# Designs tried in a protein design chat: VHH binders against F-box protein At3g56470. Part 38

Target 1, 367 residues: F-box protein At3g56470, of Arabidopsis thaliana (Mouse-ear cress) (q9lxz3)
Amino acid sequence: MVTRRRSKKKKKTKRKKQSSKEKEKYQTFINLPCDLLQLVISRLPLKDNIRASAVCKTWHEACVSLRVIHTSPWLIYFSKTDDSYELYDPSMQKNCNLHFPELSGFRVCYSKDGWLLMYNPNSYQLLFFNPFTRDCVPMPTLWMAYDQRMAFSCAPTSTSCLLFTVTSVTWNYITIKTYFANAKEWKTSVFKNRLQRNFNTFEQIVFSNGVFYCLTNTGCLALFDPSLNYWNVLPGRPPKRPGSNGCFMTEHQGEIFLIYMYRHMNPTVLKLDLTSFEWAERKTLGGLTIYASALSSESRAEQQKQSGIWNCLCLSVFHGFKRTCIYYKVDEESEVCFKWKKQNPYENIWIMPPLNLIDLPLFDHRI
Short names: E, the ipSAE of ESMFold2; O, the ipSAE of OpenDDE; V2, 0.75 times the mean of E and O plus 0.25 times the DockQ between their complexes.

## First folded at step 19 (VHH; framework vhh_7z1x_3)

Design p4 (from k1 with S104R; at its last look DockQ between E and O 0.01; V2 from the best seeds 0.00; counts 0 for: pae E 16.4 > 2, grease 24.4 > 24.2, placed apart)
Fold by ESMFold2, look of step 19:
Structure p4 (fold): chain B 367 residues (1-367), chain A 124 residues (1-124)
Amino acid sequence: as target 1 above (367 residues)
Amino acid sequence: QVQLVETGGGLVQPGGSLRLSCTASGFTFSSYDMNWVRQAPGKGLEWLSDIYGSSSYTYYADSVKGRFTISRDNAKNTLYLQMNSLQPDDTAVYFCARVDLSGRYFQAPTFDIWGQGTQVTVSS
């Protein structure tokens, strides 16, 4: 790829003499027909696409147009030793390292719309953080019981953003706290605990069509409708085979999917029937790619890509000191499934990068 | 007595091959991921390879990918490293290490048990 070499030369040739030679090459490249320019740009990794978009208005328009098609979720890894964070793009197999000292002592709780929800269990501080812009939206302090889950409905910059948490569960009651955008304080609601006596914690929470769906570690599905201030445990249970060692739940365009991971079998995919609240096993993802993590997941309806990341379950892994991903083609037979190991839920999470990265702190703004 | 013992090091010419072995005792070998790590003279530790307890997954540092092969025999409690196309900069003490699963959730994998190492020297 010629543009990658020119990008390196441009970065290395900051002096006048060297920049004159690189200027001549870039001028010739700028005069390419639009269709040929799109072919060249479509082969660039995201970082080089961002840099190329700064060349002129014609390149900017071409680069931005192609970003929408090629942007995938990124996996963010959290280091607790030095506040370093590693963003990984599995489609290009590239990393970007960042340092966020403002997050010292915080752990991740949820991710949606490019935002992280972060909680400090020692100070009870809660905030939204956008790792791409470094924007921070602090929330009122919140105490919550050990291992409780949190979720939010959309970006905190939206006036419709609703934050949801189950702060405590007793034998008889469940305490839910919600925070609507621009509220002055948390709203507390207490409901009868209608879970069976073996309930301990929520495994996954998904927001879809105005409702929070909450899956317990025992397989009970509950919902909270914030517009009705309504809580109930639903009658259906996902069919769970013995030996499941993890699960993921995600939403795509109103459809809710649950994936159970097993040590000795292929993962199973379940789809929720929204009328009966029963789970039906699916033998295929039907073109859907699911980027799964312990606290929240991302999903996309993707066309087949040359990279091979299409119609699959994409999971984070640790391999020695190297962070990477594995892929399951759920609708294909596979060998014994020890490909994935359950990890610390606070170690990583999927996040969608913004469509336009040119004005963000992740990338050099120099010409 | 929990122990890892490496063998198979030695002197080899550039382009040559060696196979290292690491014998484990005192723990359930098949339950732990195992790694190879090396230390060149005067340098820090360099991670080389990882193999899962099931032996289904292997991973390599870019510097050794395609040249080194990690494997294990859980029935013999033995970890192996096949090293091909050796170069002078592969000269190091090579350690096998057990991954500390208890710390994996909060940081990069750490190693709680190390062997004493075996010397590999690549020179003409």
Scores: ipSAE 0.000, ipTM 0.185, lowest interface PAE 16.4, mean pLDDT 73
Fold by OpenDDE, look of step 19:
Structure p4 (fold): chain B 367 residues (1-367), chain A 124 residues (1-124)
Amino acid sequence: as target 1 above (367 residues)
Amino acid sequence: QVQLVETGGGLVQPGGSLRLSCTASGFTFSSYDMNWVRQAPGKGLEWLSDIYGSSSYTYYADSVKGRFTISRDNAKNTLYLQMNSLQPDDTAVYFCARVDLSGRYFQAPTFDIWGQGTQVTVSS
């Protein structure tokens, strides 16, 4: 009886562990289009730009390219006696005299992005003027009061350029005029006056993120959204009334700052909380340099430490009874008076020079 | 002739009430926002209240809010100010005024038409 040992072949079922390495396609931001990368990096503060530059070669190149050595703004002095303008570079302490006979009878209303808004009170002509290229962009005529403030959103070479002004303030109504680039006419909007009944005038106007911010002489802040055709008066007020003292409002990367100076006091810096719309005093500029005059403001985060003009306020102001330009270090609470020409705060304007200054015939290389 | 005429002023005790009227003539009353303004002795003009021409929207200065009520009857061309809880500090000449909307001027708010005013005296 031959006991056939049935060899049970153990079928080793090799469970193929299909480790589905779902390679989580980590969407590496490494392959962002250069334009988009630049857009993102352009929103970074310098500190973060520097950090971002360490990520990869592409980011480094983008970061460095955006480290546009923002040339320091220049100061334009207006002569009352002739059609001469003096450009002053505070960083280089260089002067350039310019003659613009084509601007005879014109006054400056506003400056931004290297352009001047010019107005002739005799002809009611309004135009954009680039003092570096001598380009002119005419606009429809507009009657303006001597104290009427105007602002524009960006360079007139952009189709998105919007000009804004308040043409009338009555007890009941505010009249606003806007002009879009290449428009035939001014758009007029009328809103209910919600301002305090104490003869409010608008002192400062800045544009930020699609909105015009309008500061009154009493410290009220109003907003105009052109896209929505919406006007609103914000409840928040600065802790101190800026009054008729040197008051400047500036925008930097979506942030709104208010600088006010009393005749015998150091400048105070306020920052607007965009959530609560309240002003908070700032004791530091965080590396920001603000250049401000009555009709213009510029800000720079990246200034070459070499010029000594960094993390400070550069203001054209009435200091006491004197018309002067001052450098004020907010962090140190110190004033440095540079030998600037004594100018009326309303007669000098900050302007951004073009990046390619080398091509400007303005610097007679002959000296 | 365009004219505003205030009436209803007088002497009242503290805590008392008074109703002022302003009758308009010479213009389309309903087309204009109307205002009450007062001037106390030795003080400047003080805006008190306004009312829309075609709407029931009303606005008040903080000094009179909750005590005064502005209203209008366009059929009668009449503006009203109901004043309650009057205080000595409310002693003033009260004016009705039409706002100047014609000016394309950047200037301080102005009225183009004023009444002659009516005296309100609050005294014990």
Scores: ipSAE 0.005, ipTM 0.262, lowest interface PAE 10.7, mean pLDDT 81
ESMFold2 (binder alone), look of step 19: mean pLDDT 85; pTM 0.860

Design p5 (from r5 with D100S S104T; at its last look DockQ between E and O 0.11; V2 from the best seeds 0.00; counts 0 for: pae E 8.1 > 2, SAP .715 > .668, placed apart)
Fold by OpenDDE, look of step 19:
Structure p5 (fold): chain B 367 residues (1-367), chain A 124 residues (1-124)
Amino acid sequence: as target 1 above (367 residues)
Amino acid sequence: QVQLVETGGGLVQPGGSLRLSCTASGFTFSSYDMNWVRQAPGKGLEWLSDISGSSSYIYYADSVKGRFTISRDNAKNTLYLQMNSLQPDDTAVYFCARVSLSGTYFQAPTFDIWGQGTQVTVSS
């Protein structure tokens, strides 16, 4: 009885190694923190912003919120007779008359970020004024010469707001005063004068990336770094002599531009090379519009061709023998003179309106 | 006394040339930028040319560029305007004017001293 041991063939069940499809966590940019998303979107041109707005609701909201309708700057006209101010929106050709009796005896020293720096030569009072909100931020008193220029770094609502002025230029020394927001006193710094000895007054001051750029009437550029308490005179000069003509200096996204007009000549635009500190003439602004007056400058990268005005200079200037506001297309070398009211460079100030104009009681919807 | 005196004006045919002179007195001529300005009948003042004290900077209006040449002799306290290829439209009283040193970028260049002017007539 030969017991045939049936060898049970153990079927080796091939365990199918389930390849764990590593769920490639598609890091969907959908979950970007709002701040980061806004930062990214803020770097997009309008066309790409519009595209980005189609991605999702969150992106749409972020894109729309950042579609800063780059409101064109307004002009403030100062009346000599009745402490009245006229606000003019060139884009809409709308006027608004304002009365600020609280500013009686004050003059404008500088304008930036929707704020006016105001000075009273009789009382030596200095204050920030917002013409849209009527907010006032007082500062310590300071004696200022009539031709003394001042600038500030940002809106006084920021704790980083810094005021700057050159109070004295002697043969040997330059005296600078700075005021930090909420400081009790002006800080005074004295530096050796390295400027050329011939009639150096500071005509234009702008702030960019932590540094004050100071242009003299002779075309010398000086730098003041408040953080380092450092003063330096740059060797570079504009290729053309700046004279007693309309001259404006403006900052846009870290770039420094100089616009000057000589007599009846067309405006010249110079850009500062921040490496070599040389001025180079620019024949185009790359879509940039610059609004400039004696005491204010604004720049906008107009994404929307709505106004048909790009690469344009809007200048409150003396053109020839007349005070006027001009629009100059740099790329076309064409000038359009708008019949604006008699404009004094000291009396016409560019100012940025607030984004939410709806809340401004200024437009009495009753008309 | 500070004074500017223009000379050299006259009648010239179209295509002709004239040389104007302006003699300065009573101030340091070399320290000032000098200008030529004209006024045609029934028209406003038109700036033509500017020359710096050292002659390092010269500017022309487009209307006269290539035809007119401004120069100065500081030793003689004299400003010149060489006018070539004159046209009837160049008929005007021509003035030399001194630019004020007190001007800022915010002020229109002010001419603080003017000559009496010299008549230039371009006619066939």
Scores: ipSAE 0.066, ipTM 0.509, lowest interface PAE 3.5, mean pLDDT 82
Fold by ESMFold2, look of step 19:
Structure p5 (fold): chain B 367 residues (1-367), chain A 124 residues (1-124)
Amino acid sequence: as target 1 above (367 residues)
Amino acid sequence: QVQLVETGGGLVQPGGSLRLSCTASGFTFSSYDMNWVRQAPGKGLEWLSDISGSSSYIYYADSVKGRFTISRDNAKNTLYLQMNSLQPDDTAVYFCARVSLSGTYFQAPTFDIWGQGTQVTVSS
């Protein structure tokens, strides 16, 4: 009856008066067939999944396996007034306020694969930060202009991680800097400027199938292939109605999606045709859920509709001055609201927690 | 010439009600989201409510939710604010404001046209 998997003696001590019937029922639950256990666990909120994982080794393995299948991105927000950041899990409607003074003066440049690329404009320091593990990976310094964007290809724990930025745009040329992990210095490449005259900044950068796709604030799409050291500007522009001044771009399994938001109209979801490089509007996401962030968006294919976040566009937006996060169902033209009380949607970033979240010191909730 | 004109302000006892109107002219009223904003004596501007062009989306500040009701009549080019259960803290100049079309869900509203305001006074 007593096992070492029940290391939560203080909770077990509170339930010392459990009846023999309740103890017998507990043992019966341990013996459920695998398919019934998976059905029960798949319906649990994260909090109850964590508690259920403490029952026995078989339940632990099932809970952890199904937990990953149903895990959704979290929101992160960096405080303007102190050295803290907040992580918010919308599925549990819970937050964690964390303090990390070593990031004072840093701002976020890009997010991908659970990592943030951070830049301090006063010291020119550049580093990767994982807000779940609190790991930092320093990078060589680089001076960046005020409106300069930087992106990376994958987690800095991979030897394939590549940083990319456009450092200069003149009438004659574009200068690109890249940094490959373990390199001694930044590599500089110069290309003829093929961008339109009204270009101001790169608004969105996405890495997909070995290529960086770069969208300008005027809708011009450029690409950089680092393996070929090749830069090109593509001819088309996405259709955009007047009144949009915010967009999101993301990648899923090699497909590029662009979302325009409008105060008076439903969002527009566009998919890039990788053959013609033309944009096509989508009236459905086909089971895909997109979590939109200003710096980089996350995507997830949902296999089960009972999660409530299937075939949705998930946003942090303003309605009037009321801040809200919504799940917008594209093919139903409807929204489901949930509440997040922070100031600026562009300062909220969707970020994917690691697979081993419950085992990390900061997030261990095993009971 | 584009303008907004508020009416319906006045003196009211605590617990009383008032209905404000805002008549729009010089633009296609139904194409714009409209807001109510107030300014108490010696204080800054306070946003109260937002209504979309079709009235499909309505939002309130927490300070007035449940007491105030925003509405519009696009055929009459008129925006309304029904104010119930008024308290002395509601004493302010109330403004009607047009939301700029150059905004998105990612920005707090930007207002390009304002009315002159109407005074509401709630006496103890």
Scores: ipSAE 0.014, ipTM 0.439, lowest interface PAE 8.1, mean pLDDT 75
ESMFold2 (binder alone), look of step 19: mean pLDDT 85; pTM 0.855

## First folded at step 21 (VHH; framework vhh_7z1x_3)

Design g1 (from r5 with S55K; at its last look DockQ between E and O 0.01; V2 from the best seeds 0.00; counts 0 for: pae O 9.3 > 2, SAP .675 > .668, placed apart)
Fold by OpenDDE, look of step 21:
Structure g1 (fold): chain B 367 residues (1-367), chain A 124 residues (1-124)
Amino acid sequence: as target 1 above (367 residues)
Amino acid sequence: QVQLVETGGGLVQPGGSLRLSCTASGFTFSSYDMNWVRQAPGKGLEWLSDISGSKSYIYYADSVKGRFTISRDNAKNTLYLQMNSLQPDDTAVYFCARVDLSGSYFQAPTFDIWGQGTQVTVSS
């Protein structure tokens, strides 16, 4: 009877020792310095980040903290030939293919606050689309020219959401259309044309502090105040005429920036003086990162030290450059070019991802 | 009495043509820029074209450019819109309108004088 008890104790001790050795192997990674842990986790795709977050509390905290840091804009590539969309995270240099059959025939017009403004030139349908949630908010139909720019003020989930577009520029008049959230119809406003008579088209539109700023191809800046139904052409001009497709305008916390590049020149950054309405050249971004695209541009002040994309211009496609993603450090006057997929400047746009990327249907949560 | 009266509307097949007229009375027609505007069912107003009093300046909305032609006869106090290659989407009430040029250039001028409109229906 005594012999059977000894064998069972040895098997239990061996299993406990193996379990302790396996636990010890896993413990070696638990003691990583926080900075190193964050560095490692920052290199993980989101799927692996989620997995890593299950390892321990420290890892969980690190993983979650880094998920929040991914507040940098993503680049959406959309093909005209297929209903395929590609999301690219420049910080992680990762892509995700998306399929939105509901957007067949649609083109992207604008992006803000994580939403895309989509337009179908065949049906004249306009809608807001959230590529992360796949939510759609239809708008009243509108005929738009191919080169007609449209902007909106904020997410369509807000009752304050306002759409804005210039539908016509004639010798005598400018026609503007606006749409307020929950309105039944587009509002049309006609203003006297005060622009120079040199075939002005509006190429960039940004919304700031209740006002739409509109930049022409000739460098004229106009503003529209929807609340006052007021239109004005501002006297200020950029020092150099922005080239077509090489000019980007963005807003950050009430400040308006203009980025333009000529062939064989470094990008120039201008900041609008809101008092004099004159443009002043900036030799520094002041910690801002500007994500520029032909259709819309985003700006962030967040120090994403980990991605290497900080205090720079991120240009998806720039006219005159080989179709590459360009990071330009304004302070250092240095450029880094990454070869990227040949895309039309109008076939990509920056978009802000949601803060909680875990909830993205893009990631199979079936872990 | 200041008045604008549109005429020439009707039913036309796709690809067809119509010529609208707007007769002005009660003011010096040649002194004003004149406009064509339309309103489709369930849609807002759409500006189409303007012509200066002197006929020196003519411009079109992109939606009608190359298809519509605005003209005026100041001697007859009449504004015209020649519409070619009409599409179903051109179905609307068409208005001639005068802009009040006395208003602020920075505010949306109101068309101070409108016609009653003429119905244009493009249907097979």
Scores: ipSAE 0.012, ipTM 0.266, lowest interface PAE 9.3, mean pLDDT 81
Fold by ESMFold2, look of step 21:
Structure g1 (fold): chain B 367 residues (1-367), chain A 124 residues (1-124)
Amino acid sequence: as target 1 above (367 residues)
Amino acid sequence: QVQLVETGGGLVQPGGSLRLSCTASGFTFSSYDMNWVRQAPGKGLEWLSDISGSKSYIYYADSVKGRFTISRDNAKNTLYLQMNSLQPDDTAVYFCARVDLSGSYFQAPTFDIWGQGTQVTVSS
């Protein structure tokens, strides 16, 4: 790395020799064998990884690749009093407050893959929002009831992005609307209502292996397969846990997890057996890190010790509203509390930052 | 018209057993989750056990797990609590309670109908 002072030479001949020696040193550093380069980069904290990515194209590609493995989700909170939102990176304990007045009156419906699905109940506007890039992708309008849940399968920049919602539940019928990105209109489908008790609401929805899994307030698990246009209710219910005060549901590589939240005890993690549809408690995450909140589902495989956050259940809420941003190690029954906004903790949402965070105009000074 | 009536309370020696019954009337018993709750002298309500209408799910508080057994006979509209290895700390008024169907499965139950309670006294 040549500073401006070092690059300035007194003689033309000395400048050529020094430039040649610096190019030679720079080229030998760039030409490190892949194993050595990956070792050096893997030992860098995020700040140093970002600085290292400016060295050359080869280092940039290696740094970005390793950042994906070691980057953790952030928390987002939308202010109730103005048109701002806050982003918080628990791994670096950094936050920023951003204004986006165009989202005034919008609420979050779902979060996945760095995108939020946002709805304005006064105008019936529906859009995707990326809080890191501030990109918006508008969707056709849709009337939604206050307690109606909606989910999507992947980022809206993909032509395979599919939105799903249940628009009504009556005694005899359930009505589902779906939308493929770039379609002209919503598709409406009506099915026989097979849910427990005819007035069910949904607690959680996740997309996994081409299917939406829907957990109701009565403990029933239903599925919707968009490729078959098929709806059905799976047998069984998760065990009740007396004293629970809410749940989260998440997916990783086709596996479905349910997390019970308690006011006065540690959370409980259950895994669904997709063959028997029985739920089994887990005392270890097997190297999986789960980031759970009511409107989002994020997960990450076990990684090298970069941030000290691995094999954890990461919660936006722990022990009710009194603790936020807690990493809980299930197999050790231990916790770490990070400083974060403690008021209204149920409104905090996990969201994954993009791979190229340093290339974003909003955050290039924040790294 | 909706009613829950507990019976089977009484005085028992430490280490003894009692079986409580709760007879339901005025509603479709098999459609409701049913619970046992107790109140010891000078203390608040303590939840003990939950049994679903289908009997598919049974839950116990840690304080009674292994000693108490909840069951129901939907044909007789009757909820039971078999209480074994009773100790003086089990002295309380025992209530059966109907779970409000509007509650969330993932939150603590709320109860819309209660019995009058039956006294259980454990003394040497």
Scores: ipSAE 0.056, ipTM 0.415, lowest interface PAE 5.6, mean pLDDT 74
ESMFold2 (binder alone), look of step 21: mean pLDDT 84; pTM 0.848

